# VHH binders against Cytoplasmic dynein intermediate light chain DYN3 (DYN3): the designs that were tried, part 5

Target 1, 312 residues: Cytoplasmic dynein intermediate light chain DYN3 (DYN3), of Saccharomyces cerevisiae (q04949)
Amino acid sequence: MDNCNAWDKLLSQNESTINSTETATITAIIYSPSSKTLHQFINICFPEGSNSILDTTLINYATIGWTNDLKENYSVDVYTLIRNTDDALDLLKPFLQEHSSKVRWLILLDWTLNDQKLWLNELSYAFNKIKQLNDDNEFSVWCLNSGEILNLQRHTTVWQSVHIDFILQTLRSFCYFNDSSLFYICEDHTEEKREEAQRLKYQELLKHFCEDRDMKDHIEMVKRSEILIPKGCDSIGLIKTVDERFEPTEVKEQHFLARYMDFIPTIDKIREDRKTTSGIDLDKLYPLEVFKVNIQEELGKMFAKYRENSRI

## First folded at step 1 (VHH)

Design d02 (framework vhh_gocatamig_d2)
Fold by ESMFold2-Fast, scan of step 1:
Structure d02 (fold): chain B 312 residues (1-312), chain A 120 residues (1-120)
Amino acid sequence: as target 1 above (312 residues)
Amino acid sequence: EVQLVESGGGLVQPGGSLTLSCAASGSIFSINTLAWYRQAPGKKRELVAGITSGGSTVYMDSVKGRFTISRDNAKNSVYLQMNSLRAEDTAVYYCTARLWGTTYPSFDYWGQGTLVTVSS
């Protein structure tokens, strides 16, 4: 009926379309409970820009840009967050308030750290805090150095397929209920210039995450060290095909965390990057009683070792 | 309730072979995973091999290529074929069952054990 109103709407859409196809500004936050994992990732993914991203202890910022194969230009504001504390996440609040667009959160875990027992609690805390802090979020969970799974199965008696599969079903269930993708990124490339191949893989996956590109042609749910499950591509039924005894809905229950931690083989050491200047803040990081008892024992061992080493 | 009965233990010389059998009875329809654990004097109980209802298997590193776990659902039985036996394989071997959906991180039922001795 109102042709003038239709023309105004079309012109507004055309201007918006021109602006969106010329350069898309995206906010991406790369978080890890491990500073070593975050540093490794940034150094591999952004070797020439890494110094500007890693120049502080708690939070770093850089702007990164690229042009994709479809000739679309992207500009990404990258924030890195090293420590999972209320204080560290609050540092991002002023920057997030300047944005009304979707924030992309990349959460990094590492198979080589022998900290798999802690993963469910770390993810639960991070996701709950992020959702409280910001309303429009896109999540991806990346488990780096997943080739370590084969080493754990080959070289230890404590790590068996049942433990590996239990972690996989736990992470898949968690990501399913939190609308997150789940990627296992294998470091087991024996080819010349392995680091260059790894860099290209990290960069391509990060670009696909930022561009919200369909990765359904790359789905991998069977190879334990190469899992790649994009958002929306998993289901309760598919998770149960790994082991039908697993009930995915239980992952949401607080009691499941204690069960997960009990089943996963014991950690030999607590990661140093989880330690505050006064020690590990157990109340902020680990709210469960069973976990607190185990961590207190490990803190005692670490303190004794530090004391012995400092006297030599 | 599930009951597990092991058989086939005995004395064998190093390099020899032995087959352990475990027969399950009771609420067998509820069994998802059957497994073999062993415990030698002064050592911790360790998982040797496991098999799910779907046929997926797991093995301890020191027995891979030497031991084979198999299941016969029609006979409600699990078998452990042990080849190239070593003195370090001497232990009491236990059959265990894990049920669907109730106790996933642990095994619900254990047999009484069967002794395997590898010597001279």
Scores: ipSAE 0.000, ipTM 0.111, lowest interface PAE 15.9, mean pLDDT 73

Design d03 (framework vhh_gocatamig_d2)
Fold by ESMFold2-Fast, scan of step 1:
Structure d03 (fold): chain B 312 residues (1-312), chain A 120 residues (1-120)
Amino acid sequence: as target 1 above (312 residues)
Amino acid sequence: EVQLVESGGGLVQPGGSLTLSCAASGFTVSSNYLAWYRQAPGKKRELVAGIYSGGSTVYMDSVKGRFTISRDNAKNSVYLQMNSLRAEDTAVYYCAKVRSGSYYLPFDYWGQGTLVTVSS
């Protein structure tokens, strides 16, 4: 809406602009459960480009660039999408139908949303849907605010180590069978030097994901709140070392989804003795932002930009 | 009003067969995922079999080859054919309308359940 005395200059500059079709742009889509989770992720991983351009729009776009240690310049077109309906991914159909390059998917989970019970269903749906919509995909699952694990164990009676380990083995198994990396983001806001070091590490991991680089120097499989597992670095045997009773292959079965949802505790104000987990009001547990936007107009803009950008 | 009504439960001897029926109203079974769950005394509720809107099916390992889930679109009903019944199959069986891939409502509706007892 409120942008700039530069209309005359913009028109003059656009008249002299030559379309470049030589350099392939890296495409990344961030699929977030909330605007808060999205903003936090961008601020940690893309600190110099984030604060002035993120808003509450369901679909957003930004270009981010960097030069690596080999003096190679990278440019990433980042699209963001908030998960507030079951059909959110269908909104990307027009864009993806015209896209011929690999799409890098950053699928976000957030320990502070109290929705861990739904995580396996969300991941199963998202991965299957993405594979149906697009043929060339690279996946990475990022769990924000994993420091909340310590708070849940210290300040509640319902969260025990067995639940935390069960979630970890479930996520590791899911990512293993779907050729995805799994990264936990844990920030320590009480120690400035540690916070800065953690942010630099996460920034490096994200850049290496975009560059298809090996990340073996950043593996962390022991510290529950600091898990870092690049694609190809996990195994069925390593997952079983957490708890040998867990069978990783079972995560692909529908009976496992029901077991996962039943086992994972929930923090809510409903005090029911001897009741099943059925009947929980998910609107109270799921801090989704509800707002009205013309999604079809935004999709139309994305599709038109993608289709017409390289040729007139 | 959405409703699921189960029937067909009863007492059967080991090795016998039973057919459970689930009559649906308020929605169309051909456009929804439906599943059979069971709960034995002192045990947690578990998925037995499911049928997707497209007609594909899923089964728990211990019932594969013995149980068959099916759908009759004209009668708006889903069925569970149970063969070679064992004592460990004794449970209350529930029909559920589950929104496959839903982030908000993994279980929309449950029936009241029908008791299956496998004993001499």
Scores: ipSAE 0.000, ipTM 0.148, lowest interface PAE 16.6, mean pLDDT 74

Design d04 (framework vhh_gocatamig_d2)
Fold by ESMFold2-Fast, scan of step 1:
Structure d04 (fold): chain B 312 residues (1-312), chain A 118 residues (1-118)
Amino acid sequence: as target 1 above (312 residues)
Amino acid sequence: EVQLVESGGGLVQPGGSLTLSCAASGRTFSTYALAWYRQAPGKKRELVAGITRGGSTVYMDSVKGRFTISRDNAKNSVYLQMNSLRAEDTAVYYCAAPYSSSWYLDYWGQGTLVTVSS
């Protein structure tokens, strides 16, 4: 666990003391299946002291705090997980209060990593393990750099609206059944002070999550790169309005993970090449080469790769 | 609980005709594309014909003009009318449906055998 001076800076920016009579104490854990995503988030959110967070450390720790507009002081114990493995989560056991403490879990995904195939597996594993370790949990899933969706749609032939919508319906269904919020956080690449604006945005959303603020005035379900769905604001009916062929309840089934992985494209494999080979427009139909045995092989490879990449 | 059940396969003479039927149960597929695939001994499964939600059809080059795919959404069924059958059409025929879009196939029937021989 490492202390970070940037967390202390956050406290001083709000001109508050952590030992007031109205201080709320919160435990928050920030997790990402990608160490790159977690480090980029921490470096943007807390630029002071970013070098004190070691890339090889499984768990980092800091205390942060602020004062809200009601003059209430918040003190947050923040844990960051660089790698998600059975042993990394187990290391949190001494810091978790069994059956009585509410823990806030922030799970970070990143649209720019081209790893969307792995998202459902990572979320399923993390949520199941967390629920096993602690009974009182509040979840939020943040998909960072969601402006990349527009680039994928404009600059590639393999990413079609059906894929983007399938991911959205999958994530919405997953979050709905796990009582999690779902946020797509878009970055702006045009401004010289882009990182300052991004920092303020991350800090504000983090404070909203820790204070359990009502975000209903900011709900966005239509703009693909700006999705913002607070806990309890989605429904099976609303998810189905994206594409009625999608059945939200099926995301709970163990075979759905393999379906998800098989359907999500990769930039390095052009799907449109297939329609030139036989005169059949595959944009109207489905892939000829999709077999269940291939899906099981891919699932096996993913688990092997995940374990190797998660080792310290 | 989702099941696709093919019927109508059998032994026919070259030049003969046969109609295959596929009934879906446990889930409605009226908003989905549906397809017929076939697999001959020692070969991989290949797409024979497909029909979109709106009724547009596509066919493998070797069956164009001979086979006709159709659907009945009220019966949750898809059909393949096969005319001018050839020995090369001998295969197990499967109907297939996607999970949530036209891109991914997850639901397959048990298959029905079509043998074209004298």
Scores: ipSAE 0.000, ipTM 0.166, lowest interface PAE 17.8, mean pLDDT 72

Design d05 (framework vhh_gocatamig_d2)
Fold by ESMFold2-Fast, scan of step 1:
Structure d05 (fold): chain B 312 residues (1-312), chain A 120 residues (1-120)
Amino acid sequence: as target 1 above (312 residues)
Amino acid sequence: EVQLVESGGGLVQPGGSLTLSCAASGFTFSRYWLAWYRQAPGKKRELVAGISSGGRTVYMDSVKGRFTISRDNAKNSVYLQMNSLRAEDTAVYYCAAGTLYYGSGSYDYWGQGTLVTVSS
């Protein structure tokens, strides 16, 4: 009789302390090429009940939250930035100093903007800049309106499967070497139930990305308009199964960049609009006759030699 | 049948000029990346110049300003204009075609080569 009542009391006291629920706070930054792309992403991927009024300031703020299937509560502080200039990412410096945890980066691309020619340069610049601004990062690239791939192939003579596959292998290679996830977002507006199922799928994808959860159930590598490749799920061998002649290691080379920018068709009006509004110097980013590897590596070597030679 | 036929090689004196031509048949020429490679005795095959489907060009450092690659989609031909030739330019020159630039091991089609000798 003695001690059984003491153990029962201890167990009930321990049970009461186990009922404290902590909310995990996550920082996410969405870097979008346009206001329209940003609003579309929010409308598709944000959980239901999110009161996100974005695009009123240069850097916008929203909060989203959910309880997962394991009864864990999540709160995400979302900062959004639209690419108006190459210096836009520098505006995040004060906000990054306030964060103690890994920052989730969502870099948006949009198949409807006809700026695919600029994508490799834009991603290379953004990823390098982010790595300079913050040390603990989880990257993802989200390509909106990937259903446009089918329209481009159907309604134009300039877009062929070879261009679509070349973009895919380029993005996969870039994401592989930069430890980034790659997600294509395709909405089916032809049937209400399919649209609802797609929204739920993309909402879960965003939640699982933010939770740093195993995302193997979200893999799609075959359907050109529905590609989903979580970080760590790709390989050089898998990328080469699309076209074995593609060499993923070349994606960082200047001659590859020149080849990419020339090979990809685009509408000149959108290219000029992007050059004017975003401050992109296409003549500097589009190397005309270059065999040399990695400008950052060469600059690093030059500065190292200068420091050695100039050291007192 | 796919074919690349090279012409224009020969013996030239240092400081001289040659134009190499490559005539293509059996594929959609306008879609292809085209390149000139060379191989000197005892050396590895190296990229000399390349031209994309849209006309973007690349050159090895030692030939920049001396060599010009061009293409004529109407004639299914690619050309290499070589000026200010040096003894070290002596090699067998190969025309190559691929749908994408993947490096020397990844081209779909290769010509048989044409010999260029730069000697006094």
Scores: ipSAE 0.000, ipTM 0.168, lowest interface PAE 15.4, mean pLDDT 75

Design d06 (framework vhh_gocatamig_d2)
Fold by ESMFold2-Fast, scan of step 1:
Structure d06 (fold): chain B 312 residues (1-312), chain A 120 residues (1-120)
Amino acid sequence: as target 1 above (312 residues)
Amino acid sequence: EVQLVESGGGLVQPGGSLTLSCAASGFTFSYYALAWYRQAPGKKRELVAGITSGGTTVYMDSVKGRFTISRDNAKNSVYLQMNSLRAEDTAVYYCATRQSYLFGPRYDYWGQGTLVTVSS
């Protein structure tokens, strides 16, 4: 009934629309070796958004947003995928066909899974497959639970500094030649304030990766369990300072994969996925065997979430 | 593309010895694990021995101490030295390799097999 109040209300609504900060929409895909690794990564890097992402499914979709220190708004379409099937990356094809923008790939490794022997083959396959699926990509490799390095050296006879350094030089060389960052996540559960500071640093690195911001203030190349190397901050010379006998260019050579797999120690564990009646564990003989998971149900759930979020 | 050719099978008396050979071609031999399987008449195929790219060996319990698997990367060959042979070792022996990517297709390659008969 009040024409002045009605007009003021309309102007207020229009002003709110006009003053709404432009938001950047980003696509990020988190590719994890396990559900546990994925949940840990999300709890560290996206604690405020974790409840919307922490579905236990093979493939998931969620949206996360934040406002940076410059008052810029970001909206991130997060796809999560657990690599437990030979078709895992192909599940993303329908969602990638909807995108013409740069995709940010967060490829996770986990020191507690005792699969370090497989890491080079996993990364080589994933990077090559991703480049075939999408043309514009930014890569970042995140190694969870790097504090386990100290436990492996302390509590086993097979893990020595030479193996730890060889893995580091291999990962650094791979990331260098593939224009990827390399970050080790080490949580110190013995001191609350230090753990909180570490988590905030990882959150900042991830947000800066999404925002295409400089990450040079957080470089760490010396502490074996706390490595932080942003894209463009490494070099062949710096990699060789770890052990001068390592030749970084050899990582690109076909024979290097066999050398890497032979050199890296394996800790034998009894696995439930034994298939042989002769008592031989096929995972020991063929460490690259991929176990198939029924993906039809999980893919259906993800499509339902995607369609729901893309509708008015 | 991938070819595996076994040789060395034959008739041997209980307590005797045989050496099986497998010649491989069509792949980078030194990168892959190789295995020996056997199949007795009316039985399922079973894994007998395996050797990784790095030379680590695995054996079925009933052949430990009697059989030795080895490889020669220069010759693209894998060998199974069988000692103290028993009637229960009578089977067709197959050389096998697996080419797989963690997130890609898995390919199992088999040879044609070589017959080992342990009998008087």
Scores: ipSAE 0.064, ipTM 0.623, lowest interface PAE 6.1, mean pLDDT 77

Design d07 (framework vhh_gocatamig_d2)
Fold by ESMFold2-Fast, scan of step 1:
Structure d07 (fold): chain B 312 residues (1-312), chain A 122 residues (1-122)
Amino acid sequence: as target 1 above (312 residues)
Amino acid sequence: EVQLVESGGGLVQPGGSLTLSCAASGFTFSDYALAWYRQAPGKKRELVAGIYTGGSTVYMDSVKGRFTISRDNAKNSVYLQMNSLRAEDTAVYYCARKYGYSFTVPGEFDYWGQGTLVTVSS
């Protein structure tokens, strides 16, 4: 009897019914320094119709989806986490232990927060902690409001090209050794059509990151405020062309974190604002030496965590 | 204009309690973490307690279990409930708005109140 022909037809019918709803499911986690930075990132990079996820607690969830040019359907389970607690990443531990798939990490930095001095220690801690918590990870670092670079250079006396280039070489070196992409988001709010084109480009980069697609058509390594470096597109030689005095291999060494923090300037605006408010001599209350000692203490704690996480 | 105004300081006996209040204006209060710092005579400013936007808290080791920081976003206020006060808690207490990531670095705070004096004396 022709039992194999009957089974083949039934399996083909069942397969066609099942396959008609096939969607690639991706897990993505956005690790943001602030709710404001997170909101801005979502508004720029997510397709229209993304639900507000910012009206709940430290950890939020949303689902987004799209169909690519190859007619493949993607669904992304997006988890958002604000890095406003030392234990924030540990909150994800039970969730990550239940997942067998690759997790895509979107690590956000923001040029307007005036925290560039802390960026390297924050990234080092986050990446090492993530690698400890989950075995299969894909990373992308996104620096929002990179147009602020021009304002810092034009409107302050402390920010010079050498500092901007040092941050760039540090971030590029960090991303290179950690197999991460590095993208600067710079919006031109003065022209609607240009802003729309920029947002479409950032949305394309996010989709390609989720799809593990080649992004070589979108490389920008020269314009300081518009840097776009996909994973695998950088090199030690290219990083050194920015300033030959910078040694990219040093970024992974303990002493480099202290060097980075010492080199990056602090804006005096905070002191001026506080003097105006209180009439108190801030130099007597917050001497730079105490400020440096407290930063060194924080770096010491980060290095202790880094050593523990690197050993495990 | 951003403003932080502290109140609730005073003289209290050892073992007593005191509640400090900080009223904030001129910014979206719910978007910022806030902290209480203190400065004792002849010493540098130190973090006492901090509260993140989501309500999570951090405390200096010497005040853990005795002090509680809280916030009320509807009232644009942050509070420090101080229990089991000791002579070494004597200081000027400052409310501060955090702009950076670190609670322990005074330079990571962009606005400070004028301070309120707490004296613990037997």
Scores: ipSAE 0.000, ipTM 0.128, lowest interface PAE 17.2, mean pLDDT 76

Design d08 (framework vhh_gocatamig_d2)
Fold by ESMFold2-Fast, scan of step 1:
Structure d08 (fold): chain B 312 residues (1-312), chain A 122 residues (1-122)
Amino acid sequence: as target 1 above (312 residues)
Amino acid sequence: EVQLVESGGGLVQPGGSLTLSCAASGFTLSSYALAWYRQAPGKKRELVAGISYGGSTVYMDSVKGRFTISRDNAKNSVYLQMNSLRAEDTAVYYCVAGPRYTTGWLSEYDYWGQGTLVTVSS
């Protein structure tokens, strides 16, 4: 009845350790601009190991293991980066230099956080910084709780199909030019065992990512809340079928960030809810306009550094 | 590593005063907006006071004029001076840091302390 037995996990980990010279040892780094999203993902995906992974450090480490259907043993060194700061990414350098194999980067975004206007900035900064720190990288971008797209469209007037499609084309273009996969992972609220089903889905996708399995049979480009595009399976032409007015190549240009941020709506629900209960004006603490200007300036500097560092 | 540690809570009589302190380790507070939240038994958490990166302050209406939030970036700390305490101020008080004004810090109230109990009773 228990699908996740602590004893079985311990035995799998010990078996992988004993056979380390003949087993696949993989380094995976799970990164999110939101600590809440990272904690939620880890608690669902690794419920029995969450305390080891989610201690109070900026970078946490745990080893997980499994045996696949082909009787191949996998041992994965999982690093979690709690916050995507300049300091935190630089702290990964010693860990990366110790590993001679490909590093797998899982980047988590969350549709429920009302931060979509900042997603392009976060991804651009993170990918640019990671590529500067390490040469052999495999990327996957997962947009969690994508069922929220339906709620935003049905329960708000500010979110329309044009905004949802613009985000999709932006993310697809970004992932295409950065050789990343893009997955929208919908939370199924109609499932009786929702949390168990979500755990299995996260675990299966993570195992496929670590095992470098071909997911071409699972491609989904039409269902807005269930997008699944493996590395190398997208194209400029396919992206343009969503809306031909969108130009995918512009995503690489600095001025596109400003257009993206201006176009995407925001709902200050969290701030409004806190104002109603406390009477506090949070806009005095967190002025969005000043925040936006600083982001654009820093991103420009990062792109300039990348260009200089790539020159001979 | 990141950690916020609150101190200064305790039992005080109505009309009394307490100073809460919050010290950060593993990161520098100077680039963060800082806040104090409280949660009374059986009630939801509420924002009591906040201070911006530049020192601008905001207060909940029921504490305005009685509570003062301040920061000391050199000591990597934030404080809540509570005067003229009332029974309604009885709660666990939490220190919160966030967001940092950089490209990497977009979520509000990302770092929480464990809380310190304040009891106002005669």
Scores: ipSAE 0.000, ipTM 0.400, lowest interface PAE 11.2, mean pLDDT 73

Design d09 (framework vhh_gocatamig_d2)
Fold by ESMFold2-Fast, scan of step 1:
Structure d09 (fold): chain B 312 residues (1-312), chain A 120 residues (1-120)
Amino acid sequence: as target 1 above (312 residues)
Amino acid sequence: EVQLVESGGGLVQPGGSLTLSCAASGFTFSSNALAWYRQAPGKKRELVAGISSGGYTVYMDSVKGRFTISRDNAKNSVYLQMNSLRAEDTAVYYCARSIVGATYRWFDSWGQGTLVTVSS
């Protein structure tokens, strides 16, 4: 049988882990509002497991393991989840209640989807829901394919440095107040075995996240397409060095979402530039009706606050 | 708590049959590959049979055609039907769960096992 060799390797790896007195078990959940982003990440990071994950699969489960430089064996229960409904995260409740321990949450965003105007809403939803589901959480936000930032700036008229910087300051502020790391991960342009190089990069970052490794020696806050800010390494002062007019504390205010969505360039402006970006159709991915409903809901919340403050 | 509870082992005459059951709890059963391993006296642990989340099956050469692995996702159970048992099938049988990835693959959650003795 063709897969006997694979099973033998799995058995060998498993015996090492089971027989180790230094085995650590961790729960990690990889979440994305985009099924395309999650599936691409899994295909690169876990290629032999990816072919069993379908576009309609809401939740998947994996167990992975490795041995670190200190000869400590790690076993990680990995759950993957896409948001196709507002209650998608609730499906994890039975599995989270069983552990009662720290859960690692990896949230994937993708610069090539042209959905940046939705990112703050998606993150706010996810983080608020996660904090209600579990008390002890470790967060990391990864913005994949961040090389697209250079394409947006150089090849479109609607994307300007002020928009890129505003997104960066918004994400940094959000991550700062929610004790999350923030990584912009560029595609690896290595000439040979590009996919393998990207796979190793994703796997190494995932290991660092699960092992709670200190990455302070690798901090990058200036290069727009390669941002790397570990948890606890940012500050209000550092965020303001990007543009001092931005007030990081405003990200916590309910009206900020509307301001963020209004400021980020729309699909209509990108269309006027003949889609020099990846060509993804945002209307197909996120119908205009969804944008309309979200905007109306935020306006409704603002109006309710006005009524409360201005009554009689 | 992840649990795998094996049952169905016992003493059987050569040529006889047994069905082993593994009841699972504490994880998403339908998303996992499952395997039966055995360890005979004085021998290393060996893979007997495996079943993927999609129902693909694998068997050790010496049991192919005699053993059948199956799963019931509604009951969170995996089974090993053993026919035409031989003295060399005598072992403690273990149930394991797994997920497959290119570099980071392993089995976890070993139960207590169930003893199968094939003797005249």
Scores: ipSAE 0.000, ipTM 0.135, lowest interface PAE 14.2, mean pLDDT 72

